# Miniprotein binders against b5y8h6, part 25

Target 1, 289 residues: b5y8h6
Amino acid sequence: MQKVIVVTGLSGAGKSTVSKALEDLGYVVVDNVPVDLLHNLLELYEAKNQEQLVAVVVDSRSLRHQGEVSKFVADLKDLKNRMPLDVIFLEASTDTLLSRFNLTRHLHPLVHATGSRIALIEAIEREKELMSELRDVSDVVLDTTGMKERDLVYQVENFIGKDRGPEFYLISFSYQRGLPTNADMIYDARVFQNPYYVDELRTLTGLDDSVAEYVRADHNYGRFLDLWVELAERSYNEHIKMGKPYLVIGVGCTGGQHRSVLVVRDLSDQLTKNGHKVITWHRELGSVN
Key: E = the ipSAE of ESMFold2; O = the ipSAE of OpenDDE; V2 = 0.75 times the mean of E and O plus 0.25 times the DockQ between their complexes.

## First folded at step 24 (miniprotein)

Design v1 (at its last look DockQ between E and O 0.30; V2 from the best seeds 0.56)
Fold by OpenDDE base, look of step 24:
Structure v1 (fold): chain B 289 residues (1-289), chain A 100 residues (1-100)
Amino acid sequence: as target 1 above (289 residues)
Amino acid sequence: SPEDLQELLKYARRLVRMAEKAEKQARELEKKGDVQDALQSYYYAFFRYLWAIWELRQALELETDPERKEKIRKEIREYLRKAYELEEEMEELEKELQKK
């Protein structure tokens, strides 16, 4: 059962990173919702049969006083009884937060003036105290001290668990019709022998066995396929580190019907065998496998 | 398991709702002249439809009832059509961006 996610925690602890990660996982993220409206938002969610993945980010901008925090905690307890809801609390060491604020030049929500280092420390400590009750009722506390952004993304993905989206989108396309603009990487299938010059194959597609046999007979085919699989997996691992939990690969040939289609099929098969969730789209054929 | 099948179908439906919402947002952004943001929303919708189709295909493999199978196939065909329509729309927007 898909859970509503509440993201909260200390300023500078990485809420923006978590929000982006959840968006990439398909969550609609609502940021800076007034506590009073959270209940209404979640009721609306219930009324819509829980069909939309929703995450709500709540921070000290909306929780300025202890009374607001206490009310929010009470509301969360009530909501947890009514719907599957998880609360993620982000924190970090004071030194880490200080460093992050110094780097980003963002003002701490509890600091009204270009405050001294001392003022910032005091604000951080006050926020920790303010949020302590909320931390205590959180389902997951993530200490982001020393974490790279990529590590935090990975933790979020692990927390969301089985609802991981596809790791790869493979799109076959024609160079004559233009590149897919959303592709992270493009493979050129034109390096292989062209079945278009074989009369019996010209009217077929890369989904047909005869076309497959012809193109696979290319002396470079196996080697290129292996390299492309390895490159895809390595690239995916790096993209996860950057907060993008999927990779879009375009595979192109001249007409987009033979070589590109075959390569997408074979890449998909191999990546799937390697344990990846892969979706394919053949742009010129208008088909999904 | 029957439970697995129901979960797949529920998940697919969620993905479709996400796609429809994103498509609506994309159209609104396009009307405002925010072509880049519109394109992003269209891509989001496109990928959600593809994902939904993938889930429905998994469900189809588990379904044994012929009437339910046909219903799933009908849904797949509908979302394939949607994906194709979105692809065409995205291509047009991309061409507009390149002329600018």
Scores: ipSAE 0.627, ipTM 0.879, lowest interface PAE 0.7, mean pLDDT 87
Fold by ESMFold2, look of step 24:
Structure v1 (fold): chain B 289 residues (1-289), chain A 100 residues (1-100)
Amino acid sequence: as target 1 above (289 residues)
Amino acid sequence: SPEDLQELLKYARRLVRMAEKAEKQARELEKKGDVQDALQSYYYAFFRYLWAIWELRQALELETDPERKEKIRKEIREYLRKAYELEEEMEELEKELQKK
């Protein structure tokens, strides 16, 4: 069965944007589902069409009391044992949510008073406390504070693609041209002996075996490579927890022709051997004139 | 299998549509002078083109018909050209941020 997406979170945090993004990805989105109907709805879709992409957006009005939240958490745990299912939890700062409710003129589901600003703030804060248990068991928490609609769409698309796409993008670059600003991490390959000062190697690249042998002969090469692989894998695992399914690593040297290219090759080979999906981009070798 | 090949091609086309949408958004933001937002959309488009190429290379390994193989190769070359174009645009915008 295809993985089911359950969307939940704080009122006003962006569920409508997530719904639209999922529809654009081909999901049948069932909106405003009360928590007590979730089991029956998902069992029906499981029996009817196991290839259908289904997303369920839970009705916030079903989660007004701790008992309802605790039951929903129990239901999610049971469902995860029976079908592939991910939970997306949306949140934002109190100030952000307050602004969104004032602009949209929607009533917060926990408002007991006649709509005063103080009552709305208290309702938002109470909902955060109430939903804490659910947040803790969700597969990803998306904080929409200060986030434009476009950015949330990108994050949803990234999360949905997390199980299929590349886990690492490795980019070789020249420090003289400048850092790739899209990198999460930068490894400095200038620490290794420089082939530029060997006449036979100067005009070659890190794709040539003689350059590779020269750089690999550096006494610290193997140790740095092993540490960089471990750091890459550990950093990747933390990115997954934060909802970003891949890690972008830039590897630089002065000219971007020798050491950085080789390091990207060897990192890619090792990460692939370890079972990861890896893309490489040699920025200085593939540029059009 | 034939089913795996068709799924790879279908998914690559989806990734390209996502990249094209983000590229269009980036160009609109650039025209408005929203350089930081434009860069984020250009980065998104760039990585989606690279991902699409990665899917197409896997499809190329499964395809056995020479004519269909060449069609896939032409698509890969097209999306590589797009990735290079985006890299150039991103570099120009990054230089603008440095001056400001």
Scores: ipSAE 0.678, ipTM 0.883, lowest interface PAE 1.2, mean pLDDT 86
ESMFold2 (binder alone), look of step 24: mean pLDDT 88; pTM 0.884

Design v2 (at its last look DockQ between E and O 0.55; V2 from the best seeds 0.00; counts 0 for: pae E 3.5 > 1.5)
Fold by ESMFold2, look of step 24:
Structure v2 (fold): chain B 289 residues (1-289), chain A 100 residues (1-100)
Amino acid sequence: as target 1 above (289 residues)
Amino acid sequence: SPEDLRKLLEHARRLVRMAEKAEKQARELEKKGDVQDALQSYYYAFFYYLWAIWELRQALELETDPERKEKIRKEIREYLRKAYELEEEMEELEKELQKK
């Protein structure tokens, strides 16, 4: 059976957007499923077609009391023993959820007073407390605070492909042209000796072995490279916990031709040797590794 | 294996569709003047194209038929061209964002 995706989380946190993204990826999405029906529904799909991609969006109205949440947690643990299953938990800040409910004018499941802003805030905070047990056992938690629909769609698409997708994107760049603004981290390769001042190397790039030999001879090079590999891997592990299955690292030098290109090349080699999927882009050369 | 080759090609085509969707969204946001949002959507498109190229290069290593190999090479060249175009667009938007 293909891995089943169960979508849950705070009311108004983006479950409908996730549903649409999963449908676009070929999932049969069953929306608004009461927690009591989850077992029977998944058993039915298992019996019909083990190759079917199935996602279930849990009805928040069936999770109004602690007993219901605790039973759902128990049900999820039982299902994980019987089939491959991941749980996605969606959340957002109270202010973000408040804005989303005001914009849509939908009633929160826990509201007891009509139209009151204070009652809505209290309902949101109560739901966060109620759902904390479920959050703690979820396989990934996506915080949608300040996130546009397109960003959430992108994260879902990348999460679904995490076993098949790249873990690192390494971009070499010129500081003269400016930073790649989507980089999660920037490494400054200007700290290494500059091949530009060696006539034989000036017109070459960091892809040429002569340039590589020159830059690697810098006594700081090996130490910085080792530290940068360690930092990249630790930062990647934090990104995967946040549901972002990749890390973008920019490596810069003044011209973007020599030192940054070599560092990206060597980082890619080391990360690949460590078992990671790595994509490189040499921005100033217009090439992929 | 032949199944692995088929999966790579199918997935690469899906990645290209995702790239095209993100590119279309980026161009609409740019026309509206939403520079930061447009730039982010261009980055998504760019990364999807790079990922598709990576998948196609793996498919090229598995393919043995010369005619099908050349088709894959043509796709890689096309998507590289798309990546170059997106990079230029992102550069222009980065300049606008910096107000220089």
Scores: ipSAE 0.288, ipTM 0.710, lowest interface PAE 3.5, mean pLDDT 83
Fold by OpenDDE base, look of step 24:
Formats: C-alpha cells, structure tokens, sequence
Structure v2 (fold): chain B 289 residues (1-289), chain A 100 residues (1-100)
C-alpha cells in the first residue's frame, strides 16, 4: 500500500468517488492543491507521520495550461524518487463523460458558457490532450467507462491493496433452494453422474475425496471443466471491459452438497493455477474458501 | 512472515469497513425505494465480507498464537453470519423486483 497517492484524470471520470473511497480507506485526502505547493505538502505529511496515508487530488482546474501540466509531471518524477508515490489517472470514453455531465454536472471546467453538446465534446477532447502527458507518467490508468460508483470503489481497493482483488467468486448452490441472485453465469453440475444414488457417498459432500473421485470419473467431467474454465476467463475479460471488476459464477446441482461443491472446488483450483484470485462460497455448506 | 500477517489483518479490517459501508448504503437505498441499487450495494457488501473471510483464513494459517487464532476464528464466524444474512436480504429484494 503506497503511503502517498496522487489522483488525477479527466473531469467527470470519477475523481470524487475515488477521493471518497480513499478517505474511507484511511487516507487524508487533500483536494485542489496548487501544483506549486504539492511538493511541500507531501514532504510535510511525510515528516509529520510516515505512517499517515495521504492522497492528493489534482484536476484540470489546477492544470489549465500545458506548461502547468509539464511542471506537474516534472514534480511528480522528483517526488517519486523521494517517497513511495503512486499516480492514479482516471479516464472514460467521451460518450461516457458526456452522459455523466448531462446527468450530474452543469458545466465542464473548460467550458465557460452553457455550451452546446459540441462545445462539451470539444472541451473533453481538449482536456484529454492537455492531460496526455500526465497520463503517460501515471502508474495506474483506470478506465471508468461503464463503471458504476460501486465498481470504481471496488477498483480503488484493488489498486491500493498490495494484492489484486478477487477476479472470480464461485458459488455452489442447490437448484431446489434457488439460484444465486448475484451470479453472472450459472454452470449446471447436474450433467454429471449423481453420487446421491451411492449410499456411501450420500451423506458426504463434494469436499470429500470419495465423492470427488466418483464425480470426476464421469466421462464428461474433464471436458466440461476445461470449457467452464475457458468460458470463465473469457467472460471475465469482457466484464472488465464493461467496467465490472469481477465475475460471479454459480454452480448448481440438485442438493448443492456434492457435484456443485466439487465443481466449484476444481474450478477454483484451476483458475488459481492460471494465476487468478478466486473466492469460493458453498452456500449450502456454509463455507468460504 | 509477521509482516505478511499484519498486512492481511489490516486489509481484512478495511474490507469489513467497506462491507459495512456498502450495507449501510444498501439500507438507505432500500428506504428510498431504489431496490435495484440497494440490491447491488448488498452484493458488494456480501463480496467484501467473503473477501475479508478469505484474507482472515490466510492470516489464520500464518498466526501461531492461540489467542490470536481464536480471535481470527471468531471474526470469521461473525462475517460468515453476516454473509448469510445478506444473502437472505438479497433474495427477498430479488423477489420484490420480480413481482414489479
């Protein structure tokens, strides 16, 4: 976790949301700091308490001209050499920004008059150009296109945390008790041979080796698992593009104790081996892994 | 390492705070009649708790002090309970959405 964070980016890209999220994470957030005082401010905070988390929000209101941006970039480079500092740059598509300004804000900082849609587009493009140099030196560029406020908050946690957040939430469930309401995708584990008809396995769960062995012996098990892994990874990549930072997969069987549990376990193992962070929830068993 | 353990515990605490905030937001949205947004906030609260539990379980594997282990186990149990409560609330809200 970096002790000092600079939050910057395009107007309407979500700086206020990120600022609030950082506050909730324990950062002292300073907004609209003059570029000339940034160095002194950061040094002061470092000197007072090295354990204090500090975030500075800088936007186009403070960076009105290319010269100011260039100076700021130079200052950031110097600061990075002196302290653990990360720069987060927020951006979004022009269409997204247009939509957000139409809904939430009356005026873009670079628009002096109640401008036409065209004027707003021009202002957005001008700001992109103005901030391009800063974007290039940023440690993290967050495209907030399609993101809801909650999604952005989740992303902030992922970036500030030493480790990336979970990419997958896998939920085993019983079809008899209903589908998980939060699932993006449902896998049906009922396609595999049912251990319930084996007296020795009926009282066990998919966490037990004997159940695992029985279900894995199904001629389709390996193939389905491979396909489900591939589908999960592909789907995750598309969800990221849509602004959702995680994928939720429900795996169902009749009772939610054997086949679904096993599939979640095996999916988790394979996705983890592939380098993903996976959290599992066995709804009917009451366990998280 | 002890440092790794500390980081896990600190992160888990942050995640719990995020969960509580999301839950509070969900309740506020629900009161306003914004059921869909409330549901989404409940989802995030749920996932933050699951994430916290996941971190705490890793911490439990690193912790050697029995008293601290028990504290972690207690926290895990608490957050598991919260997760289940949230699931019930989510299911109820989903049913309400389907009836409209």
Amino acid sequence: as target 1 above (289 residues)
Amino acid sequence: SPEDLRKLLEHARRLVRMAEKAEKQARELEKKGDVQDALQSYYYAFFYYLWAIWELRQALELETDPERKEKIRKEIREYLRKAYELEEEMEELEKELQKK
Scores: ipSAE 0.644, ipTM 0.900, lowest interface PAE 0.7, mean pLDDT 88
ESMFold2 (binder alone), look of step 24: mean pLDDT 89; pTM 0.890

## First folded at step 25 (miniprotein)

Design w1 (at its last fold request DockQ between E and O 0.45; V2 from the best seeds 0.58)
Fold by ESMFold2, fold request of step 26:
Structure w1 (fold): chain B 289 residues (1-289), chain A 100 residues (1-100)
Amino acid sequence: as target 1 above (289 residues)
Amino acid sequence: SPEDLRKLLEHARELVEMAKKAEKQARELEKKGDVQDALQSYYYAFFRYLWAIWELRQALELETDPERKEKIRKEIREYLRKAYELEEEMEELEKELQKK
């Protein structure tokens, strides 16, 4: 059976955009599913067509009290033991949700009538408190505050591709040229011995074994590499929860030719040995051969 | 396996189509002066090209026919060139944001 996607989250946080993105990716999306129906619906699809991509959007009106939320959380845990299933939880800031409810003219499920702005704020905050348990067990939490529809679509596509795609992008760069702002983290390789001042190594790069031997001989190299691998893996685990299924690490040195290139090479080797899918990009090396 | 090779080639082409779509969106946003939004679409396109190249390199390891290997190498070179072009665009826009 293909992995099932369950979409849930705060009222007004963007479920319709996610639904459309999933449809464009080939999912059959079943919208407005009451939580009590979820088990039976998914078992039916499992029995009939194991190749079908199925996504289920849970009806927020089914989740008005803590008992209902706690029951749903238990149901999700049970379903995950029986089938491959991921939960997408959508959220946004209170101000963002207020704006979206006013523009869409939809009634918030915790407001009994068209209410004042104050009643709506209170309903949104109560829903956030109510849904916190569900948020905590979700596989990804997508914060749509300030997010354009296009950006949300990119995040959905990234999440759906997470099992097939790279987990790390490692970019070597020159501090003289400037930091790659698309990086989530920066490692400074200038702490290691600089092969640039060794005549035989100066025109080579961190891809050359003689440069690698020189830099690895730095007495701090092995320790820093081990710590940087651990930090990368821990940071990656946090990014997965935040809806970004890969981590971009920039590694810099002054010229971007020696130390940063070697560190990226060694980080990539170690992360790959640890079972991660890693892409490297040596920004300063120009044409690839 | 032959099935693994076919799946890699097919998926790499899907990634390139996603990259091209995002690149077009980024260029349209750039022309409108929406620099921050353009950068997000350029980043998406850039990483999709890198992902496609990564899969094409895996396909090279599985492919045995010299003519088909050369076709894959040509695609990799083209997509590497695209990645460098996108990086130039991203750097220019990043400088524009930092002058603000």
Scores: ipSAE 0.623, ipTM 0.889, lowest interface PAE 1.4, mean pLDDT 86
Fold by OpenDDE base, look of step 25:
Structure w1 (fold): chain B 289 residues (1-289), chain A 100 residues (1-100)
Amino acid sequence: as target 1 above (289 residues)
Amino acid sequence: SPEDLRKLLEHARELVEMAKKAEKQARELEKKGDVQDALQSYYYAFFRYLWAIWELRQALELETDPERKEKIRKEIREYLRKAYELEEEMEELEKELQKK
């Protein structure tokens, strides 16, 4: 939690909500800091109290031109080398932003006059273009298109908080007994050689070493596992953007006892090794790890 | 550390309370005919129980007192049962939603 946070992004994307959430988390939030003063401000905070959580909100009001954005990006890169600093970039679809501006009747910072709908669209697109470089260097990009304020707050808390909830729920299951109802994604472990036809393995489970060795000996096992890990991580990142801070993956085999169990274990191990908080549930075995 | 153990147990209890509250809400929503919202509340409860179980298992690894271990094991079994019950309820609600 000792990180300096820079909050930036598109106008109307929810910076105010994030700012408030950070404040509630104990951050001193400084809004609308001129880019030229950002470096000095952050250095000042670093010098005085390394224990104080500081967040800086930067928006297009302070970044009006591409040159300013580029300078800001350069400054951020420099600051990241000197202190723990994370950049949160907020965005939303053009339609969502239009809707939000229409509802709030706020003028877009890049619109100088009560502009037409067309002018607002143009301003939004221009801002997207303007902020693109900043987006590229951001540590977290949150797409708030479908998010409620509560969801956004939760994402911020999850990002900043020490006690993060599980990122993955992995559920092994039997296709014969049906899919998990709450799974976001299903992996089919039936693609691997079936230990059920091996007499000595039939009565065992994917928790047993002998079963593990047998299934892992499948020529496709390692490759599939790698792909599934990558897919899980990528999917998780997208789900976070959608306001869901966790991904539920069902792993199925015919009986839910061997292959699915093993895959869940191995996925969990790898994802955990990658720094994720993973909960496993072996539905057919009645065990949670 | 003993402190870590305490934190895990305390948090697990909090998670369970959240789960129970969500379960109660789900039942109320179900009675009102808000099946979709009820389902979401059941999902929430379900995952909170799983999370609690996960933390209790970690606590069990840290606990050295046999009686306390047994208590934790008992709680894990209870919450596992709850998770299975919730899964059944969720399955039923999903079937109802599909018929609509």
Scores: ipSAE 0.736, ipTM 0.909, lowest interface PAE 0.7, mean pLDDT 87
ESMFold2, look of step 25: ipSAE 0.559; ipTM 0.869
ESMFold2 (binder alone), look of step 25: mean pLDDT 88; pTM 0.884
ESMFold2, fold request of step 26: ipSAE 0.433, 0.528; ipTM 0.776, 0.854
ESMFold2 (binder alone), fold request of step 26: mean pLDDT 88, 88, 88; pTM 0.878, 0.881, 0.879
OpenDDE base, fold request of step 26: ipSAE 0.609, 0.615, 0.554; ipTM 0.879, 0.887, 0.862

Design w2 (at its last look DockQ between E and O 0.50; V2 from the best seeds 0.00; counts 0 for: pae E 1.6 > 1.5)
Fold by ESMFold2, look of step 25:
Structure w2 (fold): chain B 289 residues (1-289), chain A 100 residues (1-100)
Amino acid sequence: as target 1 above (289 residues)
Amino acid sequence: SPEDLRKLLEYARQLVEMAKKAEKQARELEKKGDVQDALESYYYAFFRYLWAIWELRQALELETDPERKEKIRKEIREYLRKAYELEEEMEELEKELQKK
């Protein structure tokens, strides 16, 4: 069975946008599912078509009391033991949710008196308290405060692709041309001995074994590479916690032809050996001449 | 396997559609003068093209027919060209952001 997506969170936080994004990705989205029906529904889809992409949006009206939330958390734990499943939890600031409810005139599930701004604020705050346990066990928490619809769609698409897509993008570049603006981190390969000043190597690149041999002979090379691999992996782990499925590392040298290219090669080889999916792009080699 | 090859090709084309959608959004934001948001959408498109190329290179390793291999290579070249074009746009927008 393909990984199932369960969408939950605070009322008004953006479940409809997430639903549409998942539909655009080819998911069959079942909306407004009561928590009591979740097990039966998912087992039905598992039996019917194991290749089908299924997403379930949980009905907020099923989660009005602490006992219901605690039961749902237990059900999610049981389901995760039986099938691949991820939970997306949506939230936003109280002021943002208040504005969204006023604009749409939708009733909040916990409102006891309609038309009161104070009662709506209290219902929103009570829902946040009720959902705390569910939020804590969710695989990703998306705060939609101030987020444009486009940004939420990108976040959903990034999350869905995280298990298939690359974990690292490694970009070699020239300091003479300037830094890649899309990098999360920059490694400076100018610290290594420069092949440019060796006549036989000048017109070659870091893809050539003779250049690689020359740069690797630098006494600092192995130690820097080891440290850079460790830093990359630790930084990646922090990006995952923020819901960012990949890390972009720029590696630079003066001309972008030799040292940066070699470092990207070796860094890619080591990260791949460690089990990561790695994409490399040598920015300057497409325009070598 | 033939099924794996089909899935790689289909997913690569899905990634390209995501990239094209993000390009359109970036150009709309650029017209509004929302340079930072436009840049983020251009980044998204750029990385989706690189990802699509990565999927296509795996498909190329599985494909055995020379004619179909060449079709995949042509797609890779097209998407590489688009990635370089997007990188130039991102660089130009970054310069605009610095002048402010």
Scores: ipSAE 0.599, ipTM 0.859, lowest interface PAE 1.6, mean pLDDT 87
Fold by OpenDDE base, look of step 25:
Parts: structure tokens; C-alpha cells; sequence
Structure w2 (fold): chain B 289 residues (1-289), chain A 100 residues (1-100)
């Protein structure tokens, strides 16, 4: 765990949620610290108690001008050289931020009066521009667009390393029984040769070696598996940026008994070997690996 | 290590408690007619049970005492059953959503 965390980003992007999450993780959170005092504050905390986790929340209220942002960036660079410090930058789409401000009826820090929708848009865009330099030097950029509060908390927890939840949920299923509605992605295992038409394999499942051998003998199996692993990992990396710290993959075949089950097993094995935490569920078999 | 084992078991218990809370919430939402939110809560509970099972399986690999192993196995079976029950409920709700 990094001893010092700086939380920054766009107004309305979720800094309060992150602050609370860090508090729950044992961080002493200091909100709205003047940029000029940040260096001294962080040094003071480091000097007094090297074991104390400290988080500092900095927003546009403290960074009103480009000069202040540039100074802050310079200070952060200096601090990073002197202590273990991570910078989390929170952002969201303009539409999302507009919606959030409209719902909360909070004034944007860059809006001095109850402004028109146009004024709010302008303020958001101005803040994006203002904070762009800070974004560029951040260690983590979290896009909270469409993100639930719980997902943001989970992302923070994962980043800090207190608890790493499953990265992948793999679900084998039958197309005849319908798609998993919670799946982010569906892989079609029907592209491989069907063991159902082999009498010796029909009554078995993808958990059986004989079925595995038969399906793996398909000339496309290895290539598809490799592609699916790569796609899963790449998709996961994008999903975590969008605030979902896990990926649900459905793997389907006609009956959900052979090919889909095997693919889930093999995907799980490979992803696990790659260092991922994977949970599997075979919907039609009633089994969990 | 024994400490690692304890941590796994404790975490599994926490996950189960989260699952139970989510399940309760899902039922309440369902009664209110908030089917979509109920479904999300059921999925949350479902995944927490699966996660708990995963943690317990890790614990089972570390446990050396036969009686404790059996206890863990019993818990795994219980949570598997819960996961299946939740899946059935989710399927029913999904069908209801498709009809609207």
C-alpha cells in the first residue's frame, strides 16, 4: 500500500466517494488542502509517522488557475521522488457531470452564480482543460462515467491492494436456455466440432477428458482460445477504467454441457496462469470450478 | 500459513454476510416491484456466494485437519446450493422482464 495518496480530478467525478473509501482503508484524509501547504503537510506526516497512511484530496477549489496547477504538478513530481506517492485522477463525461450537478443541485466550483446549462458546460470544459496537466502526471485515471458508487469503492480498494476481487467470472451456458443477462461478453463455443454426435461422448460433459480431447482436436480450438484470452484481458483492462473491476464472460454452446464447459475450464486455466483471479460457473451442470 | 488460512475463512464469512444482505435487499425490491434493481441485487449476492466458495476452496487446500476440511466442504456445498437457488430466482425475474 502506498503511504501517501493524492486524490484529484474533475468536480463531480466522485472524489468524495474515493475519500470515504480511503478512510475506510485506514487513511487519514485531508480535504481541500491549499497547494502551497501540500508539500509541507505531506512532509510533516511522513516525518511524524511513517506508518500512517495519508490521503490528500485536491480539487479545483484549490487549483483555480493554470499557474497553481503547474506548481502543484511540479510539487507532486518532487514529492514522488522523495516518498511513495500515488496520484488518483477522477474524471467523467461532460454529460455525466451535467447530470450529477443537476441532480445534486450543487454549484460547480468554477460557476459563481446559478448559471445556465451553458454556463455549467463551459465550467466543466474549462475545468477539464485546467486539470489536463495534472491528469497527465496521474498514476491512475478513473473514468467514473456510468459507474456505481460501489464499483468506484471497489476500484479504489483494488488499487490500494487491500482486497483483490475476482477479475473474471466465466459462465458456461446453453443457448437453448437463454443468454446470461449479466454477461459483458459472450463467446460462442458452437464454432467447434460437436461431441454430441459421438455416442461415447454424448452422455459426458466438458469436464471429462475424452470430451476435452475431442473438442481440443478441432483445428480452430487453440487459436480461438488464445484470441479469447487476449480479448478477455484487454476487455478487463478497459472495464476497470470504466469502473467495473470485473468482467463477466458467458461461453455458450447448444446444450451447455460439453463445448461451453470445456472452453470455460480452459479459459479459466489460462487466465489463472496469467495471474488473474477467475471464478467459473457451469450453469447447466450445476457445478462451480 | 495458519494465519493465511484464518484470513481466507474470515473473508469467506464476510462475503457470505454480504451475499445474505444483498439477497434480503433483492427480496425487498422484488416485493416493491423494482424487478431490475432486485435482479442486480440477486446477481450481487450470487457472485458473492461464488466468491466465498472460491475462497473456501483455497482454504481447503491449506487445511490439514480432516474435521475442519469436512466443515469447509459442508459450507461449500451449502453456498453452492444457495447460488443455484439464486440463479433460479434470477431466471424467473429475467423472464418477467422480457415479457414487459
Amino acid sequence: as target 1 above (289 residues)
Amino acid sequence: SPEDLRKLLEYARQLVEMAKKAEKQARELEKKGDVQDALESYYYAFFRYLWAIWELRQALELETDPERKEKIRKEIREYLRKAYELEEEMEELEKELQKK
Scores: ipSAE 0.533, ipTM 0.836, lowest interface PAE 0.9, mean pLDDT 88
ESMFold2 (binder alone), look of step 25: mean pLDDT 88; pTM 0.879

